# VHH binders against Outer membrane protein assembly factor BamB (bamB): the designs that were tried, part 47

Target 1, 360 residues: Outer membrane protein assembly factor BamB (bamB), of Alkalilimnicola ehrlichii (q0a984)
Amino acid sequence: CGGARELPDLSDVGDGVATETLWTASTGSGSASSAYALVPAVEGGRVYAADSNGRVTAWDAESGERLWRVDTGRELAAGPGAGGGLVLVGARDGRLLALDAENGEERWVSGLSSEILAVPQIARNIVVARSGDGRVYGLDGLTGRRLWIHDRSVPVLTLRGSSSPVVVGNRVVVGQDNGRLVTLNLQDGEVIWEAPVSIPRGRSDLERMVDLHADPLVFRGVAYAQAYQGELAAVGMGDGRERWSRDIPGHTGMAADSRQLYVVDDQSRLWALDRNNGATVWRQDRLQGLRLTAPVVIGGHLVLADEEGYLNWIAPDNGDLVGRDRHGRQPIQRPPVPDGDVLYLLSADGRLAALRLVED
Short names: E, the ipSAE of ESMFold2; O, the ipSAE of OpenDDE; V2, 0.75 times the mean of E and O plus 0.25 times the DockQ between their complexes.

## First folded at step 23 (VHH; framework vhh_7qbe_3)

Design n1 (from r7 with S27F; at its last fold request DockQ between E and O 0.69; V2 from the best seeds 0.00; counts 0 for: pae E 14.3 > 2)
Fold by ESMFold2, fold request of step 24:
Structure n1 (fold): chain B 360 residues (1-360), chain A 118 residues (1-118)
Amino acid sequence: as target 1 above (360 residues)
Amino acid sequence: QLQLVESGGGLVQAGGSLRLSCTASGFDYYMGWFRQGPGKEREFVASISWDSGDTYYADSVKGRFTISRDNAKNTLYLQMNSLKSEDTAVYYCAKGEWFYSRDDYDYWGKGTRVTVSS
């Protein structure tokens, strides 16, 4: 039991979807840990990225021209989040930094109670950040002043790393380490509803881990949450009531289109489910054994990056693995970021690439 | 650019009916109706999820008002039956990513006036 992971033989898979490299750049030294949530942000015609050594950089999204670069002097572990004229990064020392999106100058710094491993969010001039001890903060976007704290008990044993909160309308959706999905009022942090996604079961702390570690997905009024060792659930955003659930544990993440929810399970199988009732449409098993990112829907295609630097292209209608393209040899640890027909890839060593899908 | 266009308001006798409509581009968010009566704050009336069709109503209108949609025409409806004088208000169509609270809505129409006579 516990032997080495068997990697799939994918040598017969062709190149897949044609892409054009628009530009490449370096973010610096990349990420020091797979638990870090260093992911590019695309906002207002700009791309922002950070490395774990403290560097934050902005590029023009179209040309790849570097617009600014700053050194924060801190080990960064989460972000950037971008919006409201801010670029937000979280540090291992618990500092949340807000940088001016135009020039990278520090606007404010706020201290949280623990390391920040979840991507900060901003909406309606309120910054939402989650610390590793399970607290969720609402901060004024202009000043960094603390508006509210949501404090909860953290289980004795949890996965390192945190799912990022999702802000929709005036609500903050948080996947908790105790298997519950909670929504908070954005303005004051008060609980609007809680929904059980998974209940801890078993006698040991390891058997009872039900962290909602994958980022929640909110799509067209439904919140989807996946427990590390438990259920995948669809919950109505209006009332917090479960619409359906499936026994599909995992921690990498989800995507949706108008018909289907796409989810990676703990064996790296890719499921397509009917979004409204949870029924299986197809499952793609050929990627079992690879460490995958969450799926991404772009240009009528489904794509997942992996630990070997490949993009794996999947047909959304039937789940066929239609092709694989390699983009360097370093892992891609976080999902590629789509913006229109452009896909931004960040490798673990800090290589950033912008790819455009080639169409007829 | 996104626009919300309301219609169907007017003068109605108590006990009568009206149907409001709201046309908007991009119904990929929640839609709802709010109202503001004379000298009162704007209040929630009804909402509908554009994808799932889930509906929600304020207690004061349950059983009398029905929210519905036509996705093909990008049109939201509010059927108002058994109208009372307290239903006199300007009715607003709203669009947001969530649908219960006024603060969950980001886009508002100009409103359509409903006057219920005794």
Scores: ipSAE 0.000, ipTM 0.301, lowest interface PAE 14.3, mean pLDDT 85
Fold by OpenDDE, look of step 23:
Structure n1 (fold): chain B 360 residues (1-360), chain A 118 residues (1-118)
Amino acid sequence: as target 1 above (360 residues)
Amino acid sequence: QLQLVESGGGLVQAGGSLRLSCTASGFDYYMGWFRQGPGKEREFVASISWDSGDTYYADSVKGRFTISRDNAKNTLYLQMNSLKSEDTAVYYCAKGEWFYSRDDYDYWGKGTRVTVSS
């Protein structure tokens, strides 16, 4: 998982992509653990972020003006998710908090069965949350009342942390620790389909780990899921049938555009695959040894952050590393969040930056 | 945020033809047509994958209706032939992630009325 690796020499890579810092802010203490899913959320012209000490803050997305900040008094480990007039954060003690997006006031608190390490989601007045024990909850957005629960047994050994559920339409897509991808009905939590992405193999519990740790990606009717020590699969959202699969294990994350799926493998190699058939278009190996975030598509580029505080800019067409610029000396553990031509970047120390891409 | 605008509806005799249009900026994912007749629930008519061009039709319109797109004009079409009185409805253009059900579509037009007279 986190063994010491030799860092690549990337000193020859210059500033091929220009960015303008619009504003910076402090979220507080930052993230206490890399297992925490503390990420900025952009909604309605506002940016929301939380720190591990329980502070939740809202900023104007354009100006960076702080609108409100509240102290929840809890160790936060996930969020925020934003939508429906709510800001959702999950705590290590298993409490899910819904805050008013306008002023930060607590609307409700719901207790889950274990720590929350996945970003809670909201759609159609239903909150979807996932606890560390693998359970997925549907909650009423107004009251926090439990509507449904999806419970699957978890393997003996799992990666700490959980992939975040993805809500698309009236469906919830969940990557499970047992290597299976499941789609649930948003309203009642019923299983629509379940597909195997990777099958556990080996004699030891460690070898048999095939967690879908990476967040699943749903793009234009296809769900993409990647297993730790396992396979990458494309699954049709309509029927749950596998479209294609590749032996590209990983746990970092994926992104896609109209042509390609971008995937980071367990060796921190970046792959571009044909989105429709899984064929390799290119592979970038220069970033090996770095702990990378999931790739993000913004403008005409891919961007991946790393543990040294750099943004790595990749040309989508051929995989060339065209730029590398440093944004502090602290690790960036979560992917930048794109909104138009702006990236919101959260460092491990709690520094939040809004960066605008300056492209010719 | 996405605004879909339907046009082309009107009165037509049974057996006649009509072509509906839907315009929007940035067509993507699955685009579809739905309809809602008097006293009925909104039902699926047709959808098209923007990526592959694959088309899907309700059984009730299969062979009579054709869904198509013009990328240059950012326009979705529904060619309706051999129209029946049962086809009378308000027709809605929709955009979604998948064609499977009405609930998978997140953006809707205001609709255009089609009336088929016997």
Scores: ipSAE 0.025, ipTM 0.483, lowest interface PAE 4.1, mean pLDDT 90
ESMFold2, look of step 23: ipSAE 0.000; ipTM 0.306
ESMFold2 (binder alone), look of step 23: mean pLDDT 79; pTM 0.808
ESMFold2, fold request of step 24: ipSAE 0.000, 0.000; ipTM 0.318, 0.123
ESMFold2 (binder alone), fold request of step 24: mean pLDDT 78, 79, 79; pTM 0.800, 0.804, 0.806
OpenDDE, fold request of step 24: ipSAE 0.008, 0.024, 0.000; ipTM 0.267, 0.423, 0.259

Design n2 (from r7 with F99Y; at its last look DockQ between E and O 0.45; V2 from the best seeds 0.00; counts 0 for: pae E 13.9 > 2, unsure alone 64.8 < 65)
Fold by OpenDDE, look of step 23:
Structure n2 (fold): chain B 360 residues (1-360), chain A 118 residues (1-118)
Amino acid sequence: as target 1 above (360 residues)
Amino acid sequence: QLQLVESGGGLVQAGGSLRLSCTASGSDYYMGWFRQGPGKEREFVASISWDSGDTYYADSVKGRFTISRDNAKNTLYLQMNSLKSEDTAVYYCAKGEWYYSRDDYDYWGKGTRVTVSS
């Protein structure tokens, strides 16, 4: 989904935020499709990444030394997720692969009902995976055996791709294509609560699309979900009751800090909202026309990557675009992954970079 | 890594008071106190939102116990008044995303023993 608009002139924006490149690496071929959820994962001092041609690689997070690389022989479309000693990747053919985090050896493979376009998660020895048909699976982390399945019908029309489930404690939060946010029990997949975020409106199937395509965000007991062509809502995790909602449609993603919720709308405008009541603090419009990644909070800054290969640095307090620096000429389709003061950046061509934020 | 360390447990007479502390390095979200008596399951005692300060209590301790936090010190407290023999347990502090159940908490302290004598 590219904006039909002319790219904004941002030539006046300097490199107000300094970064140091720690190391770079190649994951292989990169992403074949923007619909794929290939993202770096950071776990246990290692970085894992996969390319669409089926290669999964592990690097030392500090040095960038390659630890292992394996070829799964499958077209990968999601992952990796990392945890519990596993690296999880999803394939276009619906296979979920669990690899040993230490050496990359295949532990198990599980077949899901359709292509995997969401990043698999793992917690408490349970793997949570989502297939393109909207189904959510709970699998045994050791064996890959299916423990439970949550099945909701998807609308006739939906955005390609799926929001990744969010695991918090013993709960799985899932944004559904029907505009509803559901929380499941991690152990048995039972619905704890389900809340409407957006209600389909209109006569045509296209108008009625209200997919929660953006990954839900859970922050301090509140789940935030944003619907395509719909609303942004804050839902209490305890009871599933809506706390507030705003007419800010989007499909890119969200971030939060102690004060604000940051969201990108369908016009690539960046909003800062009071996370408690949804009130607008500021809106940044200069990035309109760009395909932006979800915002990421790192240090005292907000950063969004774009299709032109730039990192866009935003001051969280007032929304000022304080810096824009280019990291290659290829699109950055997935948000940078923060770990402390380091950002891991994956470009569409498969280039992986570790960047340290240098604070003045 | 988040570490939770409880302190303040001990022997107290029925009707007495005790104050527990839990130091939480790098903690936020919800913090809670749980307890496990002899031969009993671990049960919820109290929880507090680290952000809003909202508090929640088990029915058995309402009016007697007060949970509080000091953000500056990263410390969780449980003031226990009017203690009863039934309050005898190992008390655990925990950190979680939500307050409602034990399963909502991901990090646990090692516990501090509270013994209430008749």
Scores: ipSAE 0.025, ipTM 0.557, lowest interface PAE 3.7, mean pLDDT 90
Fold by ESMFold2, look of step 23:
Structure n2 (fold): chain B 360 residues (1-360), chain A 118 residues (1-118)
Amino acid sequence: as target 1 above (360 residues)
Amino acid sequence: QLQLVESGGGLVQAGGSLRLSCTASGSDYYMGWFRQGPGKEREFVASISWDSGDTYYADSVKGRFTISRDNAKNTLYLQMNSLKSEDTAVYYCAKGEWYYSRDDYDYWGKGTRVTVSS
């Protein structure tokens, strides 16, 4: 059959970076769709996670003790976002729920104009949420009342699912389905700048899809965005001017350190680029054929999880695949979440693990 | 808790020069200079990215002012040349995640006064 020939042979790769499992827990039923953005949040010594069946749970980050669990009664598709004493989840029915971070009690619920498939954010007592019709909302963190709304046109054909907004300082960075990157004022939702990352090309609606589906990455004054069938671009956060671009389409996401940008392309090759000029430093091709998460930088290493439950460890300086270790047989669909020397790993079936890096 | 300390202000005749300095710890963010003239709102003057060294200037000072840093001394500088009476203000050093808006700067010094005589 064709499947076995398309997967890489990684049998020669030894064990990964040594890790210690601190604890494991269940978030419930996991995610009902790969389009959902159900990803753990780490905030204030606690870990929060949701399943698609409506369950939201908090654990102590050190011990894994369950602190609370609530059933929202809604199909959840995004979140949690955490901050400002809130845990934020978005539902398929367009409801944005704000839960009390200490006990999980509902503080407010707001209705948005369509399903919520992007992780809500909060900063400076303003909740930022994006609905599937492309609208971006600023909501009061205490009451859930709408402070502003940003509209845009939605392409005829678009990927289901949305990149999550990124809040940096007093600005909201949004990757749009039309291939543009927009930055809004957090307080009033007014456009600060808008930049084309990729331009639709081709004759059919399918060929013209240029969704910025990967979450934008903002790092040290630069916004990085990757289009589904287009360009990877670095844009200055202050003026919205392109610093460089590369023909590296993809949709899984990016990470950065002080020198390099790490990005996965649509063939599951991992690129390291000079962050300032976009020049290739190295490319790791051995994972081609796997479905990878975005890379994560932790403890001087790169790690990417995959559809078979492996963590793939990469040396940042030269791109060597230094090890692989398996954490169950279920796919890992969202990037592991780093916090210090700890990774939080969520499998598609709802299993949550906290792993600490240790020296071999 | 971070404290920013400005120095180098004073009285100078038009066409003259001054160099302001600001001492701060940590260097992972933008640092910048703002000023507040008599009866005016605080306005952006210049900023520098602590890691990349990229600089930005208000149009009113471009070509006359130069922002720089010395990472070994944890010191931010503003070289002010060809001073005009319009440059009379209290100058503030600031640290934040952005280079434009005063709302994006979280830490401020107490200011140093620059007076440019006609």
Scores: ipSAE 0.000, ipTM 0.306, lowest interface PAE 13.9, mean pLDDT 84
ESMFold2 (binder alone), look of step 23: mean pLDDT 77; pTM 0.784

Design n3 (from r7 with S52Y; at its last look DockQ between E and O 0.01; V2 from the best seeds 0.00; counts 0 for: pae E 12.9 > 2, unsure alone 62.0 < 65, grease 27.6 > 24.2, placed apart)
Fold by OpenDDE, look of step 23:
Formats: structure tokens, sequence, C-alpha cells
Structure n3 (fold): chain B 360 residues (1-360), chain A 118 residues (1-118)
């Protein structure tokens, strides 16, 4: 995690983007570790969130009314993922829990090989989970029975945490610690294609770290992956062929709209690239020194949260920092989750906020 | 267990003002005021997000009451203006994770009595 030496002076940045707080809630204790992938999930008009102490809560997305809360009794480190009538959370002890989305009742528990630090996914009655050792599991959504496993060799040194698998159609896209992007068949876990994003370079194990720690992004048939100390690549989903690559290392995450790919590099610089060819459109450097979340596209803006609890609003056209507003004093370690014109923010202390973007 | 201590209650004439205080500790996200009048159920008065300052009011007190907090002092306030006889009640400070329902508040003070005379 790129430590910030000095925080930038952003006092001149005003509140250029108006938001309305719809509701706020507490998830409990929040996240015990920045390595945990505790994030809000929005599904079916509900918001789900989990804290590290094992509480999982559901709220009405519109009103913020709490619908149910359960205590799993486990230290949770990932999730929730929501879909198929399930809420999925992963525990530090390697247990994957499936809860009923309607009432929070436990449906099944499955043991994986190591701690779960990636958000579980579900599609077509298949749960996709990833353990800290890099293994990817396909599980039956109804029973939790293992259907398939994708195993890989793990490098000697890796970043703590794992990128979350992305499910698109009948495919699972996984960024691996070895710098390779793999696409699996959702049904049987078979490799459809594998593409190198970054090749380890250097003599030392540290130099050779090229983890695809950032979650891969699939947008309009293209998979984008970014390697720690490595390259950013665009790969065609159809055949796994690289379309373009850039020497923009990062581990934070990416977003895209119809025109541009937005990426944060290891220095907390925000790049806008032409989505089709990787050419730089603009770079925003003012946020250097801050621990940023992945960028999120919402309405006509980009938004990145930071460790000081701010939302940083960027104009997508030119990269201008047009607004910065504080939402508490606690770090926001995970990207805001967009749903229409609403952002759901989860702070490190477990505060959940629903914010509506007010368009001028 | 977290202890909430209310103060500032008393006798006040109709049209008058009163300021209640509640000393709190801890990190719950919402603080609120409730009241219970004679022969009535405890009802929501106002709530505030402790960290962010989002405020919510019952319709019966909107425009007259103001809830606020001082994080440095760990104190919740309720400024009550234009008091009416119907505002007579025991006022309770509460701490919780959600503002909407009293059932979502986990900690309660012992209450302070407010009496509004005609």
Amino acid sequence: as target 1 above (360 residues)
Amino acid sequence: QLQLVESGGGLVQAGGSLRLSCTASGSDYYMGWFRQGPGKEREFVASISWDYGDTYYADSVKGRFTISRDNAKNTLYLQMNSLKSEDTAVYYCAKGEWFYSRDDYDYWGKGTRVTVSS
C-alpha cells in the first residue's frame, strides 16, 4: 500500500458538487484491517453491509430502514456479495457464509483453504469465491458444495488481499498474483483464456511483485487489469488478446465510461486514458499523497474517496478537482458504491451513508 | 455500560426557552431525544448523526427545537424554543445506530423533566 509521506494541501478546493444525505447507519465495528474487503452491496432495493465482528445488516436502500441484522459469530473480512437471493460474506478463518437475503438466516457455510479477502460473487446459481492463497472456487449457490476449483502457483511475495473475481455472463475474470489475467468458465472452472498483463522483472522477490491486486474491470467486452509495480493492460474478452498496455502501475482500481478508462497509479495519481487505445487524455496529480479508493463514475462526475474521509470529485473531461467534501473523519477505505444517482459510502469505523448526487 | 446523563430540565412558561444537555461517551452514530408526557407513550423528538450532524425532527417540534452536538465535549443538546404546554414531558437522551425508531437505540438516560406552564 503506497504510504503517503505528506498530505496535499487541498484547502482551496470548494464544495463544487452537491450531495444530499438520504440516510446513515452503523454497520457495527467497521473494518479491523485495510486488507479486508468489506463493502456495501446493493441488490433488489436493499443495501447489505458487514463489519469485521461478524454482523451482517440489511437496509432498505431508499429509506435506510434496517430490515434485519445477524451476528455470524465470525470475523468477517470480505463482502457482502449479493445476488440470487443470497448475501455472501467471507471470514478470516476461511469460511464462506451464505445468508438469506430476505431475513438473514444462514443457508449454508463452506470452508475454503484460507482467509477470504475478496468479495464473493454469485451468478446463475454459482457462487464464486477467492481465498487468500489465490484459489478460486465455484460453489453451488443452493448448497455451498464445491463445483470446481482454480488453483495457481503463488509467488513468494504477494500483497495482502486479493482482487475480487468479476463475473460476466458465463465467465469469471480473475486477476492473479503472478501478473496474469485469467478467464474461467463459470460452470466448470475451465480456463477459457489467460493473458499476461505484467511480467515479473528484477532480481529480488520484492521487485518481481506484479500482483493484479486491483480488481479487474470488464467494460463492453474488454477486460482491464492493472498490476502492482507493473503494467495496465486492456484485453479482449473474446479471445484474451491484449489490445493495448501502459506502464501505469497501480493497485487501487479502475473505472470506465463510454470514452475513458480511469485508473489510479501507485503514486495516487489519477489517469484518464482513451479506452480504446490507452492514450493519456489527462492526469490529475493534486491528490498525490492521499490513500485513494478506486474511482467511481456517477452521473457526470468521477469520485474517489480518501483516508481522511473526503470525497474527491473530478471532472471527467479534463481531470479538474471540482469538489472535495468531507464525510466524517474516518478513512473511507473502499470505493463508494454507485446505484443510479446514489452513492453508498462505508467508512472504516462502520458508518454507512447513502448520498444522492444533486445535479446542477 | 454506557451512561447517558441528561440535564437542563425544569419549569418554564409557555413561549419560553430551555436547553437540555446530555453527556455521552462512546461511538454510536446517532444521538437522539425522546420524550414521554403524562399518560403518553415515549415519542421521538429529534436525532442527530454524531459525526456528520445530520438532523431529524418530529413534526411537532420542527422549527422550534434544535438538536446539536459538541464532539469535543461529548455532549448532546436540545434547544427548545417557543415551548408549549404539550411539550411537558420527561425528556430522554438516547444513543443508537439509527435515528428513526426508538427501538433502534440501545442506551437511554434516566430523563430530565420539562414542565411548561400556561
Scores: ipSAE 0.016, ipTM 0.450, lowest interface PAE 6.5, mean pLDDT 90
Fold by ESMFold2, look of step 23:
Structure n3 (fold): chain B 360 residues (1-360), chain A 118 residues (1-118)
Amino acid sequence: as target 1 above (360 residues)
Amino acid sequence: QLQLVESGGGLVQAGGSLRLSCTASGSDYYMGWFRQGPGKEREFVASISWDYGDTYYADSVKGRFTISRDNAKNTLYLQMNSLKSEDTAVYYCAKGEWFYSRDDYDYWGKGTRVTVSS
């Protein structure tokens, strides 16, 4: 494994964008592994979160009042996904649980073929879930009955953890561990197209790892995908044709606005690329050495959380690090979740905070 | 308000050409053309993305029809060449977030009639 990292000196950076803490809460014990995808979900005026010890909790998004909490009795590793009156969590034992969004009661449980480390999704009453062996399942949202399975070959060596599928319209976008991006029909799981993002290269299994570990991003008809040790590609959602690619490996994730794609690379440098042609607009290097979350675009700002509990605020036009503010000392390992002018932060120890941006 | 206004339809002889236009207010979505012939369901003709200008055509019109756009005028065009009698239909401009099926389009114009005579 690697040695100690040299952390950047950011002592000259001021307070950043003003935020007001609306409420805080505890989700329980937090996450037992950085490979788990335990992220808050915001849906229908409620916030849902899970801990790895099996608790799932709902809060009123405005007040922070706890509405319900249930103990599932399972080690949870992914979710929640929320929608269609359901709260979806995936367990390390391969069980996908659908809970009633109103009261947390179990609606159904479905068994998948291996551990679930990707956030389940729901759209059009179809639940989409990915197991660690690479299978993607479509399940009926009402009953949990299996509607379809998509199988593929899995490389000998893959990262623990998986990118989550992205459901847009009637399509499911999946970043595969073999360096390919696939788009499936939501209704029947049939492949619409598959595009190579990165090709395994090198002499060892480790050098050939090209997992599409960062969640794919779909924005204005383009799918963006980033390989762990390979390329970043923009692919047309309609035809699966590559629009452009860059040699920018990473696993943290991406965000976009109307002009720019924002990508974190494997050295924690933040790139802004012209969304249409992939040309570098700027790069922010001052955060090198930190473990960052994927960027989030909110309120005309760009924000990334880090392992020290900071929010790092970046000006989208020029990449300047305009401020840092701290929200506890525990790592924030998953991107803050925006909803309007509110950010929801979840730290590794299970602290949940709702922050509102204040006019600057 | 989203408004789609088609124009350019008319009567044309087989083998002739016609250009349709569609003006839309502000959009970052996909636009396309559909048509409905006598006694038939509405069918896809062509689409173009607003950002990249990528085009897609139904097999029945490939090589004969060309879709294009003028972003400064917010206008979508369909150049129809080598027209056949089976191209007779009401042509609709449509706007949506995806461009693969009729269900992907949320907004429709009132249509412009194209009649191809022998």
Scores: ipSAE 0.000, ipTM 0.321, lowest interface PAE 12.9, mean pLDDT 85
ESMFold2 (binder alone), look of step 23: mean pLDDT 77; pTM 0.792

